# Designs tried in a protein design chat: miniprotein binders against a2bj90. Part 72

Target 1, 235 residues: a2bj90
Amino acid sequence: MSRSARRKTSALNTVLRVVEVFASIQGEGPFTGTYSVFVRLAGCNLRCPFCDTRYAWSLEAGKPLGVEELVEEIARYEPSLVVITGGEPLLQRHPLNSLVEGLESLGLRVQLETNGILPAPARDEQLWRVYHVVSPKDVPVRVPGAKLHPSWVDYARATGRAWFKFLVANEQHVREVAEYVAKLGIPRSRVYIMPLTPEKLDMKELLELHSRIASLAVKWRLNFSPRLHLLVQLP

## First folded at step 9 (miniprotein)

Design GA20
Fold by ESMFold2-Fast, scan of step 9:
Structure GA20 (fold): chain B 235 residues (1-235), chain A 84 residues (1-84)
Amino acid sequence: as target 1 above (235 residues)
Amino acid sequence: SPEDVIREIDETLAKVWELVAKALEAERRGNLEEAERYQREALELMRKAAELARRIGHEQLEREIREYIELIERLIEIIREQRE
């Protein structure tokens, strides 16, 4: 109880606004298929037209949870991967670093999902030591205000712990992504293209879209990310 | 033109998030006064973005920017609670 009491007295600096915590399979990116616990943080600095988690946009959508309580809850799932997502988790940067510290102390593997507008971690952040899947929204989907921070490219090259995942609907989008990553010096091995899924696709349309984008990934020599959770109807 | 104003809005939003980034870094280093100052600058610039969206009659974008204003206001409140 002594440790819990000490942590609770520092809660002002270690409180996160959390929308949900749940177990599922990572359906996207380099860790597709991994048994994961998802921690969805509240608040977002983008309003993507295709967003399927609009309920997380407001900070008020999140319940305030202390970092130690959240670490304990996550650990009960015994996950192979902890996926910290949102909204935009870097908006809660200070307590997020504390969460990562707690999770790493338990030997848990951590992946952050970020839109990349806010800067990549500095070397003195706990966030420097974990995996990042950066999902730029400036190309090809062109969400207002979504400019990728250039420090993410430097971070990816320095650490090998960042990948870039782009939503694409057609070959013109893939061409724009290819030009964008070449201009920024992002290695193709760090690039994923993922189907941009409209809200009202049925299962046959969803599978056909996945097939088309996967074929384009082969043609353009990029990695492919499914949205596996949508195909198997998991959260 | 509306196209030029949309470009200006996009550039303004990018500058807002740069200021928010500076505020978050200041907060991480324990410089809460500096963090609040950057957030207040971000808020002023976000209000400018809202005015630009209103000027061109882009109701959806104006509504979205208003939500960003609420986000920054809440981030300021969090910093103030830490300072007190």
Scores: ipSAE 0.835, ipTM 0.930, lowest interface PAE 0.7, mean pLDDT 90

Design GA21
Fold by ESMFold2-Fast, scan of step 9:
Structure GA21 (fold): chain B 235 residues (1-235), chain A 84 residues (1-84)
Amino acid sequence: as target 1 above (235 residues)
Amino acid sequence: SPEDVIREIDETLAKVWELVAKALEAERRGNLEEAERYQREALELMRKAAELARRIGHEELEDEIREYIELIERLIEIIREQRE
C-alpha cells in the first residue's frame, strides 16, 4: 500500500467526538492572552459541581470528526495555540494522539487541558511532546473519583511541559493546595491558583474575586491564573 | 454510615479509572481484545458503585455514576467496531 493510501485509511479509522471548535483568547494558565483555537472533545469522567461545560459531559454531545478533517479546520484559523479541552480529552486517547501528530506536522503549538485522573503521556506518545495544564479535582474539595495520577508529577519534572492549576475560593483552599503540592513535590513555579467562579457572578463580583485570589497567590508565592475570557466576555 | 459508603464509592471510582487507563493503553498498543476486557471490568466495578449510591439513597450520585456507565459502554462499542 502506498503512503497516501495508508494515510487516507488511517484518517478514516481515526475519529474524535468533538463538541465545538472556535477561536478565542486563552483566558487561563501559563498561555493566558494567546490567540487560540479551542477544540472541545466530548466525554468526561467527572461531574464537578462548578463545571462550566456540562454540555460536553456525554460522548453523544460530540459530532464524530475525522482527524484529518479536524486538523484542516483548525489550521484555517492560523492559531498561535491549539487548546484541546473537553470534557476529559484523554478518554479519546488513541485518536487524540493522531490529532496531535497532525497538528505538530503543521508546526502548530498544542496545549491539553486535563483533570489528571488518567496517566500522563508515555515517551512514545505524540502527547509527550505537547503542553499540559493539569487541573486536579482532589483538592481543595474532592470531587468523587478525582484522584490525580502520580505519573503527572514525574512527567512535569522530566519534561517541564506540565503545570497544575487549582480552583480556589478562599485562603483555606490556598493553604490546602500549598500542602498538597508540597506533599507531592510539585515545584511552586508549576502551580497556578485560579478563582473558583460560581454561577451568576456579576462583573464587579468577578473582578473582586480575581483580586482576592491574585493577592493570595502573591502571599503564598504561587502563580495566578485569571479567567480572562470571563472578564472580557469572550467564549 | 453514608459517609463511609461515599468513601467506598470514591475508592471504587478511582479503581474504575485505573482499569479505563489500562484499556486506553492496550488500545494505543493495538491490543483491542485486552482493551475490551479492561473496559468490561471497569463497567462491572462502575455498576457496583451505582448500587452503593442506590443503597444509601443518594439519587444525584447514582445518576452521575449511571452516566459514567453509559460512557464506558460507548467506549466498549468503539473498541468492538474497530475489532470487526
Scores: ipSAE 0.807, ipTM 0.917, lowest interface PAE 0.7, mean pLDDT 89

Design GA22
Fold by ESMFold2-Fast, scan of step 9:
Structure GA22 (fold): chain B 235 residues (1-235), chain A 84 residues (1-84)
Amino acid sequence: as target 1 above (235 residues)
Amino acid sequence: SPEDVIREIDETLAKVWELVAKALEAERRGNAEEAERYQREALELMRKAAELARRIGHEELEREIREYIELIERLIEIIREQRE
């Protein structure tokens, strides 16, 4: 009955609206440097002022693709990591769980990028078993509607499969991040700070910004995420 | 005050996304009818948020909320398509 119910619910929505699928190197977070396939899902529940992927905000930006077709396309790249990003991927939660199930059946490692407004996975979701990089938009510059769901902290502590990544431009931002994660009880070992990169930086400026933020990570005892793909000129 | 209205909009948006979360959970459990009901409730609250933004003349925020309305409307259409 459980299996029949799952097949029946899968039939309700087995289509994802996908903006793009491409191979690159994961440039950010705990898996920096990994050969990855990026799957960008359409639709977002935030309008962040520093968003680099505004073209993915609308659900209409995505082409409808069946989960089985998408799994086959991803598998052809033979990736070490599948990065599911967007928009906000959890807006397409049901077919996303089916995608994750298909990818895991092939032994592929999956990482989700999420803003953390929607709840963390429940134990009976396929999403429970994959990695999550949560980018709260509460801090350092609050985006309207961007309240981190408290279940993400519990999920991180219970599984060790979630990290929290924050865009920072200066030490005041790092201070606000440190206060935020301390207040919520997020372990420092699960926290990454990453350079907020303005649109018009040359390579020297980009490297100098990385150096400054990395130094602040050491000072504040937080992890550092580069934006490696920008430094090596990959998508 | 405009700041009080912006706080009310923030609180309303948080409630909208909580309803969307409930809709997504209902869809995951195979209850398309319940999912549609939660999305319709979310849509109604989002329309209220848009009116609050319009009332204080915050054009950018009103535009953003109108885009969220379009998002929820599309999610409802997808649920309805799958109900057959």
Scores: ipSAE 0.805, ipTM 0.916, lowest interface PAE 0.7, mean pLDDT 89

Design GA23
Fold by ESMFold2-Fast, scan of step 9:
Structure GA23 (fold): chain B 235 residues (1-235), chain A 84 residues (1-84)
Amino acid sequence: as target 1 above (235 residues)
Amino acid sequence: SPEDVIREIDETLAKVWELVAKALEAERRGDKEEAERYQREALELMRKAAELARRIGHEELEREIREYIELIERLIEIIREQRE
C-alpha cells in the first residue's frame, strides 16, 4: 500500500462521533475532585431508565471530529484528567485507540467510563494503558442486555487500572452488589457504590441520599462514590 | 409467558453485543470483511429481539431495540466506507 492510500485509510479510521467537550470537576469514582475535560462520545448499546444523557444515545447526536483536531481541543484546557465517556465509548473502539495514543503522547492522564458489556482492552491496544471505571448495569436492577464481559475482572487484576461502580438506592441493593462482586471475584477494594439519583431532587434530599449510601459503604466495607458535580452544581 | 420472552430477549441482546464485540476486534485487526460479517449477524439477531418484543406487546422495549438496529446499521456503513 502506498503512503497516500494508507493516509486515506487512516483518516477514515480516525474520526470520532463527539457529542460535547467541556471542562468540569470529575464528580464520581476514584478520581473525584480532579480538574477534568469530559469528552462525550455518541452511541450507546443500552437504554437505562435512569440515564441522564439520553441525548447521546444515537451516533447521529455526535459531530464527526478527527482525532488530531480533538486532541488539540482537549489539550487547550490543560486538564489533570481526560474523561472519555458517552454513550458507550467502546462502540467507537478503533478511532478511540487512536485518540488515547494522541493524548498519552502529550502526557495526559486518561480515564474511560464504560458499561463493561464490550470486552476489556487487550495488551496490544492503547486503551490497555489508561484507567477504566466500569459501571455494570446487570445489578442491582438489571438493564436488558447489560451482561458484564468477564475480561474486565481479569484486566482489573492484571493492571490495577479498573474499578467497578454500582448505582444503589438502599441496603438490599448493596447486598446484591456484594454478592455479585464476590461471585465474579472482583476485589472489594475495586468496588464503589454510588447513589442512584432518580428524578430531580432538591439539595437537602440529594445530601440525605448521599449520607445514607455513604453510611452503607462504611457498613459493607466498600468504597463510596459521590455525585459531587450534582452537590456543587457543576455539569 | 411474557416473563420467559423477556428473558429470551435479554439473552438475545447479550448475544448481539458478543457479535458486535467480535466485529470491533476484527476491525481492530484490520479484517474489515470479518467485521462486516459479524455486524450483519448481529443485525439479524437484533431483528429477532425486536420481533420477540413486538410479540408480547412491549412497545417501549421494541422501540429501544429498533434504535439498536439503527446503531448496528450505521456501524456497517462505517465498515463499508473503510473497505472502499
Scores: ipSAE 0.777, ipTM 0.905, lowest interface PAE 0.8, mean pLDDT 89

Design GA24
Fold by ESMFold2-Fast, scan of step 9:
Structure GA24 (fold): chain B 235 residues (1-235), chain A 84 residues (1-84)
Amino acid sequence: as target 1 above (235 residues)
Amino acid sequence: SPEDVIREIDETLAKVWELIAKALEAERRGNLEEAERYQREALELMRKAAELARRIGHEELEREIREYIELIERLIEIIREQRE
């Protein structure tokens, strides 16, 4: 095998298509407030109406980057948390498992953000060992084709490493989420409701929306996720 | 009815992602030929979904489904490159 052929084979086996890598504060979910490096992977299997990262929908939006190179780049930030997001990162499942292996070898904590359409990790995947925030899109903001894979509930129960985060705009949405999680047997302690934020909100409207959804979280005995990065004007 | 066709599209999309899940598992197990086979089956179902959206004149949904077709075509290309 020539050097070029060997490089091509290695790249195809251990390459991720990466849109961006940046340091920020995790603004959402169970690790809100944590100093994090975000790794946005390209490609998505959904077209959510309120998607803030439409630029990541295509695989072509991502630059091919070797797993070892990406691990080195992430490590330079010295993060408390590595957030792997996208698009839908599980579309690049094989090289993603290799990335997780590299990050774990450095003792870094990893959180994956996923729409949950693709199955939860199997016990023999490196992904089994990391944290997952699953954002189902089949309720209340129904997206065509979006169906939570039932293995995510089993994974959450078996590991305690998955949470379910739902975008909500009003009390009817919260009711639909409550019915959904009850039907699937998802413990309320693993459930977050988060404000569905339209692009045209000013800061006053954003705060008022956060207040309303937080109040509903208390009323319905669910956890609340802010969008802290929006409130503090970070990426 | 358009509502019945939209339900059929939704069910077809769900089936496509099940096939992509099987392709990803085959890839993880090192079976690239099986992975490509599932991807090609997924592509054919996605093309049927696009035709259903076109028949009911749902332009936005047809556009979205055509973007999913491009995604699956690219996944097939990546697997084919790994097999060369």
Scores: ipSAE 0.832, ipTM 0.929, lowest interface PAE 0.7, mean pLDDT 89

Design GA25
Fold by ESMFold2-Fast, scan of step 9:
Structure GA25 (fold): chain B 235 residues (1-235), chain A 84 residues (1-84)
Amino acid sequence: as target 1 above (235 residues)
Amino acid sequence: SPEDVIREIDETLAKVWELVAKALEAQRRGNLEEAERYQREALELMRKAAELARRIGHEELEREIREYIELIERLIEIIREQRE
């Protein structure tokens, strides 16, 4: 292959379909409160009934952006954390690894949000070296097709770079999560429960829900994730 | 029963995503012919899932599965473009 043809093939492997790039505060999970840039990738392999980002479900919802251009755009924000989310980012796995390589070359900390249906990173992926928040949709209310890939448990144990985040509405949901993580051998130290927020809540209702779920996290010896961005009205 | 068919759909979708995972790994390794083969196998199983949803009259699930078919078709087109 000529150098020109090789460069064309490389360029095609480094294009991502991106829905949006914006600065905010990470409102969820182990990095709650961190100044972050969010990169929402297009395409999803689930249709969760509680999904608040339905506009990202189709690959066509994303604009094609080269990895180098996207890295430069992210860098202009000077973020403490880059959150790569979607849809399901792992559907664009090959160019995603190139994005992570570019971000790491700038010393930027990267967190991936994933539903965990597709396998955890292999040791030869750039994705092996970044943080992952896995949001299984198998429990407490199963979404069809939402089976967690078992490699995520092995990855979490081997690297200490994955956490598991579950949406819960009540104590029965927390019990089901506790049984699920025990069966899979997921350490409780890597498990977060987060309030499942209905369509519309006022501030008092939202705070009361957070308080109830936080109390359940203490009772069940799990970590608690707020939805801080909802409490402070950020995107 | 409709519940048994929904379980079969759920199991079929899980198998589809396993094939998609194999396709994405092959694509990452530069094995584009293998990647396309796995995606086409995934597409056939996804069409089976759509037919099962149609059979039980579950319109919402059938619509969702048809969107997954469109997703896999687009992933195949990306592989084919890389092969050109």
Scores: ipSAE 0.822, ipTM 0.926, lowest interface PAE 0.7, mean pLDDT 90

Design GA26
Fold by ESMFold2-Fast, scan of step 9:
Parts: sequence; structure tokens; C-alpha cells
Structure GA26 (fold): chain B 235 residues (1-235), chain A 84 residues (1-84)
Amino acid sequence: as target 1 above (235 residues)
Amino acid sequence: SPEDVIREIDETLAKVWELVAKALAAERRGNLEEAERYQREALELMRKAAELARRIGHEELEREIREYIELIERLIEIIREQRE
């Protein structure tokens, strides 16, 4: 039982619903190539038609794990970076802040992947101090109901700890992204475009798509994110 | 029209996630009663969105919204199981 004990325990004993924990190389965004441990949290507030992780949409997809146990599991990998992803990790906000506190106490660097619908961290959150890669779903291939919370732009400007990553298939998508970030005042230095990879590309097609999107990044003066794990066949 | 109803659903979804954000903020402050109240308000709006999708025969959107209902219900259960 221990209900009374739970009330007196530190935040490190709160529970997260976790789909998977695994070591790999960060394949995307500003930390591409970094030896990382990935923590996929369950639950998502979007139903993206191009989603690769549909198995994480439900909170029931996750196993309940205590924050303290999860910190210990992550630490055993001795990672250069902890990537917290999901679903949408901010849906489990309170225990997530506790997880971040535990990881930072061990000197581990943390990156959060988020769709940006829920607000950016407040200054009094542990999440304020870590890195965030925000993947807006309102452009170029808009997901119905998705909208970037405006606090993410303010957070990026205030901290320098947020980047914005967009899935693109062609030059028209890049143009729409460029117009979107200009309108919101997001600096181009904080923007990544990444190939939208259709199902069942062979390796040659995958490389050609990467080359095409990278060329567009140069043309439009935006940063390029590969999907490196797909190119090197890692999870 | 179906297009008008879809716009109403989009507006309703935006209000739902705003209420969920308020609930998460209340939970961080240790106000679990306020957090549960906001989540229950979010749940009611989400149920309205599901009914709107059903009325226009948009089966895919109705299914997605019902999954969001399950999500909010689980978030409420998590709040109720917490002790401070």
C-alpha cells in the first residue's frame, strides 16, 4: 500500500508511463550523432497521419515506472545525452520535471522532444534548464487541431535552449516553413528542416531524399536535420 | 455545414488543451483538486467534440477524439492516485 509514505516521498518517487528505454545514436536535430539513451513516454495529444510511433499514442502503451528506478536505468547506459520523447512527454509534466531533476543531479544532459502544443517551461520548472526540440504540426502538413503555443518562441529567445524542427517533402513545404517562422519571429539559426520519409523507401531513395532536402536547406538558409538512424539502420 | 462543424471541433480542441495546460500547472503547484477540476472540464469539452464529429459522420476524427477522451480520463486517474 504505502499511500501515506507516497505523500512524504520526494518528487523522485513519482511515476511515469514509459513505452521503452534504449541506447542509440541521436539521429535528428542539433545533437545528431550523439550517443544517447532514449526514453519514450506514453500518451499523445495528436494523431499525426505520418507518425512513426503510433504504438506510443495511448497511456496504456506505457509501463508505470518510478522516477528513481528510471533514473537508475538511464544512468547504467552512461549516455552523453538523454532524449525524452514519446508521444507527447509534457502530458506527464509533474513527474517529468522530477525525472529531469534526477538526471541533472547526475550531470546528465537532457533533451526533450515535443509537439509544442502545451506551453513552454516556466522559469521555476526543472524543464527550464534543459534542451528542447519542438516539432510544430501546424505547418507545412498541418495536423487538425495542432497549434504551436506562442510561449515556445519566447522561451527560445530567453534561453537559447529551443530549436524548431519541421518535416518537409518538397520545396513548397520549405517555403511554407520559411514564411511561418518569419511570421513568428523564430530565428533561422533555430530552425531545422528534416526529410518527411514515406513508408518503404529503399536505401538509395532514402539517400536521394536526404540529399534533396539538404540542398533545399542550403538554398533557403535553414539548418538541415537528417534521419541518421534510418541511414545507418539503428532504432 | 460539415465545414462549420469541423471549425467548431478545432476551436474546442484548442480549448481542451488550454484546460489541460492549466491542470498540469495546478498539479505542479500541488493543487490536485484544481488540477482534477480543469481535467474534468477538458473531458466534457472533448466529449462535445466527439459528438460533433459523430453528427457529421466523420468516423476517423470521431475515433481520434475518443482516444483523446481516454487520455484525459487516464490523466484524471493519475491525479486521483497521487498523494502529497
Scores: ipSAE 0.758, ipTM 0.892, lowest interface PAE 0.8, mean pLDDT 88

Design GA27
Fold by ESMFold2-Fast, scan of step 9:
Structure GA27 (fold): chain B 235 residues (1-235), chain A 84 residues (1-84)
Amino acid sequence: as target 1 above (235 residues)
Amino acid sequence: SPEDVIREIDETLAKVWELVAKALMAERRGNLEEAERYQREALELMRKAAELARRIGHEELEREIREYIELIERLIEIIREQRE
């Protein structure tokens, strides 16, 4: 190995295990409709029954990519938003902070998707400065091991940079979400309910489901997230 | 009872992820020895969860927990590679 390679090898790990990088439209949450690059990180600490990305559960599903190479790849898309998702991206916390630093240096807006089991960013993390969509899995249907870290509520109050997104199938689910967020002190303005979409829905059924959940959002005074990419048949 | 054991598994998994969180924060601070210690504690608790699932014959949950064991083992390998 050359001396240059030895110098790089002696640095702290700045390698991420990446499943895929692709351009699409953000179909969910507060930035719905935004031209985005999705960066799917490998590894997950949950086994959700309605997970559509089971191929990302293992760290081995991801190709090791250096942060610098990944930043350059993302930048080539010229995105309005970089969506870092997974699996659970916070499992690769150290190199993830380095990725965020690189993306911010280019003026790119970053959104993290997380299950919220691992703690919210500390003030000295690069992650403190970006947007977070937290999808708790302890309500309305509990996934074993899922517990929202209480620091996410504190982070949302302190920064205004976190929202909470819940998959719901019916009004009972919405009621349970409303009780949950009230108990934790999460403002309704930071809460999104989103349709839980079964695998076998035609376009008419998909639209009808969206309409039903949107109506419940109005009734319960919560924000509504579509799954726009499914409606317009994008990845 | 099987229902009581499933509740104990759920609680144990939550504790495992608390230890993994501590490990990830230690790794971020450059304290790789502390990070490895927390991950090894997490691994021991996860193995306990696997044994509880086996005891009640819950094959699906046992399989899921074994995948979590593999995840933690990989995280330990990443820390050890950084330590030389």
Scores: ipSAE 0.831, ipTM 0.927, lowest interface PAE 0.7, mean pLDDT 90

Design GA28
Fold by ESMFold2-Fast, scan of step 9:
Structure GA28 (fold): chain B 235 residues (1-235), chain A 84 residues (1-84)
Amino acid sequence: as target 1 above (235 residues)
Amino acid sequence: SPEDVIREIDETLAKVWELVAKALEAERRGNLEEAERYQREALELMRKAAELARRIGHEELEREIREYIELIERLIEIIRKARE
């Protein structure tokens, strides 16, 4: 039997708990502005006070979907980028590797959003070959249990396929991020600061916050991530 | 002090997620018995974290840790179903 036939058969027996699948524009990080399909996986190992997707915290929030079915659903959107997010998608690591394998077999570019508590991919994982945006939650606002796994820094240096994205509200937060990345040896070129947006901002307040954080990024010589989807009112 | 206990909880939670990481790696390698063993160790340690939060009267943190207990219990259930 061919390897592809065996691989496809294995994928059919693998299931992910999926909260939602939708097309939008990637509003954050290094691929900002890219036409994307978002796959939100259920389950999270953190309870961030600023979390916008609390409905995804429980594994039970997700519908069980077969990997092959999910690959076909994603492919129908013809996306430039597949964004796998959650919750914490690495909690479903085994079927996630199968999903990535299926998506790569179709030539689709994949980006994972992760809190970085669980280890970076090993070389023998399909996940080793895709892009990762790591959002540490131990700085600037410390979330209990949110220690970045040190393997993510090594993975970023070895592959050039990981970036670190931090939510910041003011210059003191940016200072704390700068100290944190220096201590861990994370290159500034791989660091993004992004506005920490309170639940109830009008458009003027949202633009003003983006402007302030972008100015701080220039001052501190860090990359800036907008929350573009919020500015253009997309999901 | 309450600050020392909060630090102990943080360190305990970090150790729980390290055990969960080992369980997920065992799953990837097809060793479901080892995966369940690591998840059960993680569960016991998470219950200790909940007790520490209760001891200092940190109700919000205790509630959050109880949700993590529920998550690990569900991960164990998934492994047990796969083993059948």
Scores: ipSAE 0.832, ipTM 0.928, lowest interface PAE 0.7, mean pLDDT 89

Design GA29
Fold by ESMFold2-Fast, scan of step 9:
Structure GA29 (fold): chain B 235 residues (1-235), chain A 84 residues (1-84)
Amino acid sequence: as target 1 above (235 residues)
Amino acid sequence: SPEDVIREIDETLAKVWELVAKALEAERRGNLEEAERYQREALELMRKAAELARRIGHEELEREIREYIELIERLIEIIREDRE
């Protein structure tokens, strides 16, 4: 079975609590349409009322997986992109850096999805080298405790490896996002607006919502993110 | 007023996540004693936030904050397991 020899490795930097690993198409953000493996980590520091992955909120939702085992599992899919999401993956920061190191050693492209409450990567982290899609939850529909860490703007400017993605339902939301990103100095080129989708939309309603938000993106000169997986009924 | 208390809760939650960030950085540097100390400080502030939510009768927010308490407690357990 295991090649555990004499020394116990530290669980703190070698074990992640993982909810699920699956292949799909990245449906959101700057890499929309990319064949990806999704790694959903357990635990979250927010309780968003519009969250579609509430099953990942608790750390107990995840099974403990060793970093080496997880890297091997991911590699078997031969993905163009590894999407690390959750909950909030930065809550498992130390073993997450180890995972990224393993994936990078195989030449795999990594994207982290984060709510941006915890700080952006430091230069000595493996996480400094990967892509980040930051989804602030302090605008337009504010979630208590969801203050964006200011280091994310500095990280985006320094590396060009962060984008900011906002859930919006109407033009007033887009206006609030535009004001927010202007105040923080986030370039429009790094901003995505994405439809805030209520749970029980039929396909016609979902497409109409996408159309409306895409039109607003054009009007406000922001990037548009679909929720492509919802439109094509992939996980 | 309830609005003033909600602002205090929001600020308290922000401070909690700052302490959790410091704990995670200490973990990354291998300083597990410091990491546990920051997590315990975060836990005490999170309990204060729960009390504030209870005071204004905001049942949903209180429940959410109690789930954050469980999260921090579990993070402390993980640190303690690694420390032996």
Scores: ipSAE 0.826, ipTM 0.926, lowest interface PAE 0.6, mean pLDDT 90

